# Designs tried in a protein design chat: miniprotein binders against q56419. Part 255

Target 1, 326 residues: q56419
Amino acid sequence: MEGRTLEEVQEEVFKRHGVLVPKKELEDLAKALEEAGLLLTEKVEARLKEEEEKLKRERPMRLAGLSYPEGEREARAFLEAFRASYPGEGEEARVLLMPHLEPSRVPEVYGAALAALEKTPPPERIYLVGVAHRPLKEKAAALPVPFQTPFGPALPDLPALQALDALLPFELFNTPLAFREEHSLELPLFFLKGRFPEARVLPLLVARRSPELGEALKVVLRDFPGLLVLAVDLSHVGPRFGDTPLTRTLAEEARRRDLGFLERLAEGEPEAALAFLGANPTRIDGVEVVASLLPLLRERKGKVLAHRLDLEAPTLSAVGAGTLVL
Short names: E, the ipSAE of ESMFold2; O, the ipSAE of OpenDDE; V2, 0.75 times the mean of E and O plus 0.25 times the DockQ between their complexes.

## First folded at step 20 (miniprotein)

Design b_2 (at its last fold request DockQ between E and O 0.86; V2 from the best seeds 0.85)
Fold by OpenDDE base, look of step 20:
Structure b_2 (fold): chain B 326 residues (1-326), chain A 107 residues (1-107)
Amino acid sequence: as target 1 above (326 residues)
Amino acid sequence: TEEERRFEELFVEAWELLFLGYDSGNPEIMRQAIELFKEALEIAKRTGDPEREAAVLATLALAYYNLGDWEEARKYAREALRIAEEKGIEYVIEYARRLLKRLKELG
């Protein structure tokens, strides 16, 4: 694989086997099972309807006891341990890019985020922008309800959410079920709520790039100032994502793309960061989020605090994660 | 029937966990999904429903693939394929064959 690009490797694998096993294969099987009547039944639909009604009041924890402790005392100890995993000091953030990957895989990257938060004055509100891993009706969505955490509920900023909705050409409050299990909000929110217990939150999901979202947020931030958080992962490479097992060449390419992306963001050049990725062959997760928030990222200089390409050894696959302050 | 209802509940919950585990990168969630799929598999066997059985087997193959257990993935994929070919379950046949092709590249 030495000297080959990831694209060439993927093409070779595809030609050799005629198949890739990306997330689409999961989705395709699920769809086939639904069509066969095995996944979506009347009872399941009724349950989903009930869950949707409950989501009008609050969003319960989904990952408590799985990714982080449910109890407050244990959760605080968890936060301290993650902070301790990063030996450096943070910087004040106006914009924070942090991961949403399973925390145990990249503790020092989350630690770097916590370090940045230590240097950040407590915001009145946090604009938390995650990645929609489930389909949305619109390009972006919000859920204007309390999100449960071990530290108490993260309360929505309803006035700011309403102001944002009023500036968007689509209904912001769409697809509540997409929020039910969305880890890209829940995991970063754990750390954010633990550090800023009094901050209100605007939980936002992006499915597809929405330039309108960035423009609207730029206006809203004038009247409703706060911390902007991009909860995004970086490269996804290896067999779980349709590639060959991780090699030195593949890892170097993933790192190159991750760091090249982050460095250009740190220089205040988000368009250059996107252009650098091209077709995004290493599948950087946060592309649509960054593309949606260009007006808020332009000309903002900052610093990359941490990066890791975390090997999942059993699958010979790796996921990139980083922490950036602007 | 009650068994059919239980199968559906388990299968849906397991698939929710499968997606969550895949997207979050938490293998423990994937393991939990596998346990529920195994319970669903036993129900399908007891009720004599070859389509449900083949579907769960194919799903288990995919779950084990995502855990890096290539041997178990191949085992379940082959069994899914066998049943599906015997019963003419086309979508499982297609999926299992594709997965087996991918698994040939892996140890």
Scores: ipSAE 0.866, ipTM 0.946, lowest interface PAE 0.6, mean pLDDT 92
Fold by ESMFold2, look of step 22:
Structure b_2 (fold): chain B 326 residues (1-326), chain A 107 residues (1-107)
Amino acid sequence: as target 1 above (326 residues)
Amino acid sequence: TEEERRFEELFVEAWELLFLGYDSGNPEIMRQAIELFKEALEIAKRTGDPEREAAVLATLALAYYNLGDWEEARKYAREALRIAEEKGIEYVIEYARRLLKRLKELG
C-alpha cells in the first residue's frame, strides 16, 4: 500500500466491490450483538428453550393483525377481496407456485392463486414448501404440529411427514425454532387453509437445495397424493437488496427474468429455467426450492396466471411475485 | 437490574420484528421494530451503557436504511460512530462506517 492510509484503502475497496447486501448486514450485526451478550443472554436462551418446547405442540399465528386480520369473519372477507383483485379464472393445479411476500403488496397475485384453488379439487393434504429465512440444521426441515390460522388449525399430515423423514438422509424434524417467525409458510397457509379447510398440511422449509428432498417427495406423493405448493418470491432488486437505486432498465430486466423463469417452468423445463437465471443477478429466491424439486417439475406443463414486480418507492427497490399452475 | 431486564426484552423483540418485517417485505412491521428500538435507546441512555446505546443506534440506522429514510439512517449512524469511536466498540465502528459510505453513494 504505497502512501495510502488504511481508511483510504478501505474506501477504495468499498467503491470497487460495491455495497454490502443489507440482509447480510442485518445478520452480521445481530451475530455480533449475540457475541457481545446483548442479544443472546442466559435469560434469552431459557426463553428460547421454552418456546421450542411449545413449538413441539403447535405453531401460533405470528402475523395476525399485521399482514391479515385476526378474526375469522374479517379473514374471510379479506380472502374474498383478494380473489376479487384478480379478474380472470384459474386453472386446476397439481403444482402451484405462489408468493410469500406481504399480501397487500401483490393482491392480484394472491388472487390468481385463489382462482387456481377454485378449479382444484380439494386435496387430502398440501405439501407447502417455503424458503427458510432463519438457519436450519440441515438443507430442509419440517415442523409436524398444527399451525394456527384465523380459520382454525391447519393439522399436520403425520403419516406423510413420517414417510418423508424415513426417506431422507438427514433428520427432517431438525429446527423447530426456525418455524417460529417463518412467514413463507404462514402467509400462503392463510390462503390455502381458507380455501381448503379440511386439508392436512406438510409444512416444509428449504434452506439449501436438496435433490434428496425432491426424490423423496416424488415417492411420498405417489403414496400420499396431494397439492404441491411452492411458496416463493421472485426478483429482489434495488438498495434494500444491495443494488443501486432502481431504474427503468433494472426493473425491466427483473421483470424479464421473473417471467422467463416462470415461463420455462410452465413449459415443464425446470433445468432450463434455472439455467436461464445463470448467476441469478436479480436474486430470485425460488431457485433453491425449484432446484430441490426438479423430479416433481419435469415435463409438467402449465400456465403463468399472474406476475407483479412491486415497487417500494421509499427504498427505490422492488420485489417480484408470481402465480404459476402446473 | 429492572431497567436492564426491560432493555433486553425490548431489544430482542425489536430485532425479531425487524427481521420479520425485512423478510416479509412489510415496512409497517419494521416501523414497529423501530419504535421498540427507540424505547430501548432511552433505557440505554438512562443507564449510562455506551455499548448498548451504540448498538441500538447502529441498529436504528440499518432499520431506517431498509425503510428508505436515509436522512434518519445517516443521523443514527453518525451518532453510533461517535460513541463507538470514543469507547472503542469496534464492531459498531465497522458497521456504521460501511453504512455511512453506502448512504453517501445514494446521495
Scores: ipSAE 0.871, ipTM 0.943, lowest interface PAE 0.7, mean pLDDT 91
ESMFold2, look of step 20: ipSAE 0.858; ipTM 0.935
ESMFold2 (binder alone), look of step 20: mean pLDDT 85; pTM 0.853
ESMFold2 (binder alone), look of step 22: mean pLDDT 85; pTM 0.850
OpenDDE base, look of step 22: ipSAE 0.865; ipTM 0.946
ESMFold2, fold request of step 23: ipSAE 0.785, 0.749, 0.846; ipTM 0.908, 0.891, 0.926
ESMFold2 (binder alone), fold request of step 23: mean pLDDT 86, 86, 85; pTM 0.855, 0.854, 0.841
OpenDDE base, fold request of step 23: ipSAE 0.847, 0.844, 0.845; ipTM 0.945, 0.944, 0.944

Design b_3 (at its last look DockQ between E and O 0.52; V2 from the best seeds 0.00; counts 0 for: pae E 1.51 > 1.5)
Fold by OpenDDE base, look of step 20:
Structure b_3 (fold): chain B 326 residues (1-326), chain A 107 residues (1-107)
Amino acid sequence: as target 1 above (326 residues)
Amino acid sequence: TEEERRFEELFIEAWELLFLGYDSGNPEIMRQAIELFKEALEIAKRTGDPEREAAVLATLALAYYELGDWEEARKYAREALRIAEEKGIEYVIEYARRLLKWLKELG
């Protein structure tokens, strides 16, 4: 790959997808610093090359000790606490939409996901589809290696991954460095591995909508059945995302869009869900994932288990999160 | 030099943490990034590298902005701008002015 920093790749992805609030200021400064030789050095390039080689073997934890406990015992207690934060009961999931936001911000939403998993027979494999916060070479990518978790490694389903690759018009196994720190896979995987320790995983990232991915997955799921998980967040509003400080009006609009999106998905109308968002002015990040998976979401009815618009008070900004079962 | 190497290591790690914290929505990670940037800033001051100093100051301004600390963000942005104008560091001048304008609009 031409000597782009992981940050440069992230910048390009955010610019292209328009779905995530442009980290424009972060990206612009990072780019300027890279051009000045302060962020991309020969040493950084060498390190990135070494990291890429390591990613051929395994994906280490990045957020252990930051977002969740590193130790297994503490991690189990963490899971139970999150489950306890949701007072309701779950439903059996064939498709699970859950957040990838910092867990501590929306504990009951993750709790709702855990509740759904309790009602779900242990799958042989989990198709985990996250959002690429860094640029990908292709519209989507997979990393066919073990992902480390406090509960042991989440092992890839190589046969199913190979079957998926064979049906795609592009190389699925691209941009391994995009997976190195991708929280949209690591955070949901913590909860999934904790509940289904024996399940194989297909870790997938979507950068741009890929109708081909949904069609290919539909075929693969026939021969390789499993749980489909969409790890996506909802609205991003406020100063961190280029808006004015959160007002009642802005919060109501964010909630309206989040719930309107989720409710239409729950009715088995994913195209209607996308159409409802229009230009996506509240920046729901899950749009490209849903757009890629339309064939798998059509006519599937389900239930919204949880939703939260979480206020980050210091920044007067908010992020939406939800849990949906289909 | 060893100090230059250390600066680069800290600055890169801090930026990685900054993006990670921003993307995941974890302000504690961003606070950790700030601590590394502050260490990098001290190195830049000791080595007498105004470009590195201005760059870190601009970055700190942005990091504090992302934490909602508008006062500290303005402080660091002004200092970044001052040094950058004195030394003719155009990319920092441009960024710091833009950030200060945005911070003014936020109140």
Scores: ipSAE 0.779, ipTM 0.909, lowest interface PAE 0.7, mean pLDDT 91
Fold by ESMFold2, look of step 20:
Structure b_3 (fold): chain B 326 residues (1-326), chain A 107 residues (1-107)
Amino acid sequence: as target 1 above (326 residues)
Amino acid sequence: TEEERRFEELFIEAWELLFLGYDSGNPEIMRQAIELFKEALEIAKRTGDPEREAAVLATLALAYYELGDWEEARKYAREALRIAEEKGIEYVIEYARRLLKWLKELG
């Protein structure tokens, strides 16, 4: 079959077998192992109960020594290296969109976020909105405890969190265990706490779009002003995400979708940004967060500071990340 | 036994690292999970537990697939399938066959 085009090879693979859906395969195998008694044991249940009780008091670092250094001095140097990876100057942000992808993969995108923070007056609090990677009992959740960082604990803004909870049609404090390993809060928080050591935090997760969250946050932000951070990734393409192997064409489409989405957000047109994506064929990760926060994004103009579609050569896949200030 | 308790500790910790590495996009975390799975595999072999052995092999195959090391994925999937077919471990048979078929088409 030498001389066949890449398109011909991809068509043959797709026709014969359908696609493997990798996250689902991990989840299905884990579930089968739980049903077989290999993952859900009495020891695991006891550990989860203990961890849930600890999470009522604090959220420990999970990624120290894995994604960033644990010690404060090394963490400060790490932060400075990331800033140096972005050669430009930032813009003041009232809303910041930044990634939650492994920082070493997109250093200049995190560096652009740091550049924006340099231009941003230190806020009293940060509304940090990530993407739930574990199921939540509701559309959104918060965890009202200190989050440990190498720069000290990021303390919760309890009055603002309580005000938010009171405005929602569901319990905000609903799934503590979902925060245990949630990198979409921990990785951005490292950078935010490093630059704003005195800011309190509202650590928020979205599992499914919640217009109620956006309306409630608009009210809470009036009385508790602060920096709003959308900690989201962009396109996810290739076999790791259920596509055929990444081609030049798919990569260019993913980049076009990422930039078109970000640029429409930068125009103050979040509904147009969502409409531009349609069925979201490149699986931009930020859609549910943006759809939740429309009242906070409308008519806010700003600038895209950085973007990378980061190639995962071994998996023939890619993930997009961007930095946007509004 | 102590080795069986150690297997359970390694297996759940490795699974937690695997999901964390996958979701965060950090392949080094997934490789650390694989190191723990390999230790768990050796325990399953020493304790003569074919369901545990097949389960870890299937998990390793899927983990290597997720990392893009498709030759290693084939190796572990074939061994998982061999044990699972001999011992009638149906969920492993199903996953190993699907993965091997997909890997055959990827080249």
Scores: ipSAE 0.707, ipTM 0.882, lowest interface PAE 1.5, mean pLDDT 90
ESMFold2 (binder alone), look of step 20: mean pLDDT 84; pTM 0.831

Design b_4 (at its last look DockQ between E and O 0.74; V2 from the best seeds 0.78)
Fold by ESMFold2, look of step 20:
Structure b_4 (fold): chain B 326 residues (1-326), chain A 107 residues (1-107)
Amino acid sequence: as target 1 above (326 residues)
Amino acid sequence: TEEEERFEELFIEAWELLFLGYDSGNPEIMRQAIELFKEALEIAKRTGDPEREAAVLATLALAYYELGDWEEARKYAREALRIAEEKGIEYVIRYARRLLKRLKELG
């Protein structure tokens, strides 16, 4: 019975904990190939186990040389170019919403986040909450290890992570492999570590809304103050996401949904923001994170600093990104 | 064999890159995945393994479709279908036909 393949375990975890933004065509073919024996073999399983053991000690850069420069000097210049893409001034943030979309697609949105960080006193720690793109064994997870960056390792806040784990009805450190490829933490972390090199990090993922997480974080933040960062994207529309080709009407609707969502969050009304989206017809992926963190967002007013619905001309699709300070 | 082992390594690495590029919205990462899939395709051809060849062709079609290069997607989907129909590889037949239908709708 204990001889189940890694494929069988991964398939069960995938079905139970899906992803917020659908990628049905990739998932369908990958599943068929796994069933045919082409994606999981003994050698692949051994490699994945080796990678899992490595992740218990550190999380290496995955996107260096792909989404941002690997060298520290080039990485600092990259940060400054992004800051320059946003001509405005930021505002102090106790909560920051920022994207995890490929940075070169929305430079002023990341620039707005940097502008907010300039106005924010250096925190002792950053609660970085991303969106799990691989299934988790539970509704949420953390990985309590250094995350490598071009600016040096982002060290985990182990006492705060342990306090959080103790308050949850499930083990927080539950799915190390889900962090291996997780850009929703790595891309924002590049910007955060570059601005706050001394801050420790709580790297958190949400797969499905967890009221327990938000309640636990409210307690932990009282005893371990820090910056809360929601690393989420907004609308996903067009054929790449199962829609018709992008039209002016679809783009206008996506933009309206993005801005209406952000504006209601900025008024301290996260329940109203979620209700405004209804069935989430433009597939805003921030919904599960916001729904988890309601106790931390209620009554907290702020400002939308930037928004872009970024068009993908070749795919006739678009992805929305925004910067919100609370 | 060593060549079959190399196919497996390339195919898995390429799929990991494909998901990473898709999820992050980075088409250059997806193009890197395509280059590895093309190398895997050449191995499948050299070793005379029609299921592996059809599977990689279907995956290339999907990758190009997700990048918006729909001419290349049609090319690879048709070739995947040809092999899969000849050899009775049902899951490739279904995916290639579905993708070709989708591509016709998109023009």
Scores: ipSAE 0.813, ipTM 0.923, lowest interface PAE 0.9, mean pLDDT 91
Fold by OpenDDE base, look of step 20:
Structure b_4 (fold): chain B 326 residues (1-326), chain A 107 residues (1-107)
Amino acid sequence: as target 1 above (326 residues)
Amino acid sequence: TEEEERFEELFIEAWELLFLGYDSGNPEIMRQAIELFKEALEIAKRTGDPEREAAVLATLALAYYELGDWEEARKYAREALRIAEEKGIEYVIRYARRLLKRLKELG
């Protein structure tokens, strides 16, 4: 298939399989294997079609038993342990920025999010905005079905989702397979559902910055008030992400970028936060989400509750995570 | 054949886990992927399919690379390269050489 860009092949693989191809080495091999017919077989395609049909009804747990407990009792104990890992008190949030990284890597950061949720009155609905690690047909997407959790299904707010769709220049309900394994929604949703069992959810993914999304959400939030949650990670540095092994200098730069980004958001200056990152040399994950939600972040002052640059020692790589309330 | 079907099932499931583990930052998920790839490798060996064998070996090299196990990554990359060169599997040759170069840069 001589003429397709890596991005196009990735999009096709992702569209067909709902599988994220990590950048560089992983993407290159996956593409080569796909071209060789080893990843996209007729059987796989048939399975994916079946899974897509099932996603019209519900989104099953993918990370239960992997990242969090499947059983409700164990899941509650898990939540309590994470809350206990953060020694501070939270603040009431109208906007919550929290990570979607593997919870065990940054327990106190998730703990800080839980602390904030303790100070937050139960919302009627949660706008949960994650990062699309898989390609989307449009800049953003939603899946209007129940998401399974150990605490029961997180039910969609269909009226609010429909109102949002009506205000967007593109079809909001696109690329259902991108949601199948998207951890940037599933992991934060575990904590959110555990704290607010009665809240309806709007599960949203952003692949590319969409100013239209922020403007539309600003209107929708007037008629359908709720908690806005940005599920985003921060810097990604080291060999896994194409850098040299983590050094003091590289770690300091990652922390500087992460904290500088979060602090400017806490000051109600999201444009300044984006400008501060420039070309984003440390690969802050949440840039496209923040860029899409500017109208909802402007002039909102808040507080950074937690930050961690978590070292993955075997790979000499690190990922930044933070919790911010507005 | 049944074995070919089983290979395909294992290989795609393992790749799904590899992506999931990589994206979420959970090394245990990537380790689970490695176990499935090893099972797929054994099938490829039994069926005598050098392309599938080389492909799995290259994938295992990548998985170990993503886990920071540079020694095992080099081992599997070299084996992938050997088979691919013997059988003329160009895409595996290119990938394995590139990965080995990257691994050399890391020490």
Scores: ipSAE 0.778, ipTM 0.907, lowest interface PAE 0.7, mean pLDDT 92
ESMFold2 (binder alone), look of step 20: mean pLDDT 86; pTM 0.851

Design b_5 (at its last look DockQ between E and O 0.71; V2 from the best seeds 0.75)
Fold by ESMFold2, look of step 20:
Structure b_5 (fold): chain B 326 residues (1-326), chain A 107 residues (1-107)
Amino acid sequence: as target 1 above (326 residues)
Amino acid sequence: TEEERRFEELFIEAWELLFLGYDSGNPEIMRQAIELFKEALEIAKRTGDPEREAAVLATLALAYYELGDWEEARKYAREALRIAEEKGIEFVIEYARKLLKRLKELG
C-alpha cells in the first residue's frame, strides 16, 4: 500500500480477476466431473437435446410444488398471503425492481411488489429481466415461447422480441437450455402473471453487462410500451458465498450497501448506484442488469418500498432482497 | 446398462436440483438433490464403480457443506478421500482435502 489507496488496489485486482461468482465450488466440481466423463454422458446429452427441442414450444413450470402451489386456486391464495405480508400501500411503477430469492424467505418484499402492481395500470406487456444462472452464448438472451404458470400461460410478445433482436449486435434467441431452470424469471413471473393475467411477456436474461441491450430496449419500449421489471437480488454474504461467518458488522455493511444502492437508483442516479458499490464486496446480484439498463433508469425517481437481509442460520450467511418502484 | 442408465439420470437430475436450490436459496430443494445423490451412491456401490462412488461422495460432501451441515460434509469428504486415495482419483483427492481443511477452519 505504499502510495496507493484501497480503491486503486481493488481496481487492479478486478482488472486481473473479474467479479467472483459465489457458487464457484459447485461449478468447479461439476466441470471436473464433466471433464472426467462422469456427468455429461452421450445418453444425458441426447436427453438434453430433447429438452431443448421442447423449449422451442413452451417453458414448463419448474418450481411448482417447490416454491409455489401448482393449482390455480391455491396459487391465488398463496399470492394474496404474500400481499398481506406487506401492510403498506404501493406506488405506481413504470419500472419495478423485485427479488428472485425463494419467496418464503422474504414475504414482505414480494408483498411490496404486489402492492406496487395494485397501483400500476395493467400493462400490455412486461419486460422481465432476470439474471442468468447458467452460461449464455451471448451477453443476454430471450426465449420467445409461452411460460407456463398456475394462472395459465404467459404468452410472449413476439413483435417486441423480434424488434429487440433486430437492434442487437448478437442473436437474442441464443441459449434455450439456460431458461429451463431459471428461477430469476419463474419466481417473479408467478407474481406478475397472477396480477396481470392478460399481459404478454418479454423474458430476458443478462449474463454480462450489455450497454447495447439498454439502448435497444429504450427504442423498443417507445414502440411497445410496457412495465419494466428488474428481477434481481442484493447482497450475498457469509460462508456460502466465500466469506467468513456472518457477523453483526458484516450484516450491517451488507444492509448499508443494499439500501445505498437502492436509494441511489430511487434518485434516478444508476451510475452513482454502481459507483457506490465499487468492487461489489457484498456481491449484489443486480449489478450487471442495472449496468445494462442505464438508459432506462436515468432520471427516473421513485421509492424503496421494502428491504430485508435474510439470515441463513445453518450456513452463517445472508441474502438481501428489496422492492423499488420508479 | 439399466443400473448405469439410472445412475446417469439420477446424477444429472440431482446436480440440476442442487444448483436450483443453491441459486434460489431454497434448502429443501437441496435436500431433495441429496436424496437423489444417495440413491446414485447405492448404485455405484452395487455396480462396483469406485470412480463414480468417489464422485458422488465428494458431491454429497459439497451439498452438505452448502447446507451448513458440516458434520455430514466431513463424513462424506473423508469417505470420498479414502476411496480416491486407494484408487488414484486425483481430482477427488484434491477436492476432498480442500473441503476438509475448510471444514476444520469452520469447526
Scores: ipSAE 0.751, ipTM 0.903, lowest interface PAE 1.2, mean pLDDT 89
Fold by OpenDDE base, look of step 20:
Structure b_5 (fold): chain B 326 residues (1-326), chain A 107 residues (1-107)
Amino acid sequence: as target 1 above (326 residues)
Amino acid sequence: TEEERRFEELFIEAWELLFLGYDSGNPEIMRQAIELFKEALEIAKRTGDPEREAAVLATLALAYYELGDWEEARKYAREALRIAEEKGIEFVIEYARKLLKRLKELG
């Protein structure tokens, strides 16, 4: 690792794990601090143990008051404002691809998701598949506990989760601490629970592509029908992610890759979507999720409802977000 | 000591917020982390712990870098490097030099 830039390391980590870990600088420093005894203390370990024990009962809100309102009334107004930000109409979704980026950055994209949900009959259960931003012990994981939201707890579908676990070659219920602060579940869940208050949820995280997950879910969905939600972001470009500052050329390439990916998914060609990205030089984070769910995405035609490449001006970096209905 | 305990609590919480803000793409959360790091920095200064001080300074440099504040990032990285070189804190020396090199490439 001598002489590599942090960006090169991030790119390598991303390529290796298929998950956007622009975090390597953060992770490297955090690790160095832990090794020095400055970050991981006995107290931290004790706290983590306590938090892990609590996660056996429920997953508390982490982003309430930060990314969305904590109070129910304010949360409802928040939902309405996001819906209003998208001027179009939605379509009925059997599969919904939506972002997990900070909602305030891409309000119309979340608005498009809400528009789709308005046209979707209330499901009995929601399979919510997010991206693991922390390491998992296995390729995928689930947390079979209530997730707190401003609209009340999102209750797990234990029978469906158990059925899924039984079909997987690994233990599904692994790495509970990875769920503690995972925004890729919490942020989409806010919108989903707000729209479908009675739906049970299967909160799933993918760290690495698992073809077994898609095959197992295909079987489980026969006995336990529901809405499949892919909570994924698209391109990550600019200095925060190891690139030069955003240029017209870089932005055009990011948009091309984002839209090319989404359009091929909309055509029911998920393998073609993955192939189109190649080495994924613009770092679309949803690749491992899509690769895991191929059996559920094949031959399903749909529509891209929204896309945005959102500029974070201070860092001259941008993140892509999209909403797709299948 | 109570101050050491408080430092650890602040430093951990700030790092959690830093990761959360970075991952979610919410710069306001990262700004909150910075405020907690600054409080931790003041404790480290008062207690006379150069290792903790250098560590927080390096972390602040990184946090400002992630916010695109290159000037403040350079400032804190230089200060981290100064203290770390004076006290022989090798991991901070290595990190601060690496960050400063990157910051030079960005302008």
Scores: ipSAE 0.783, ipTM 0.920, lowest interface PAE 0.7, mean pLDDT 91
ESMFold2 (binder alone), look of step 20: mean pLDDT 84; pTM 0.829

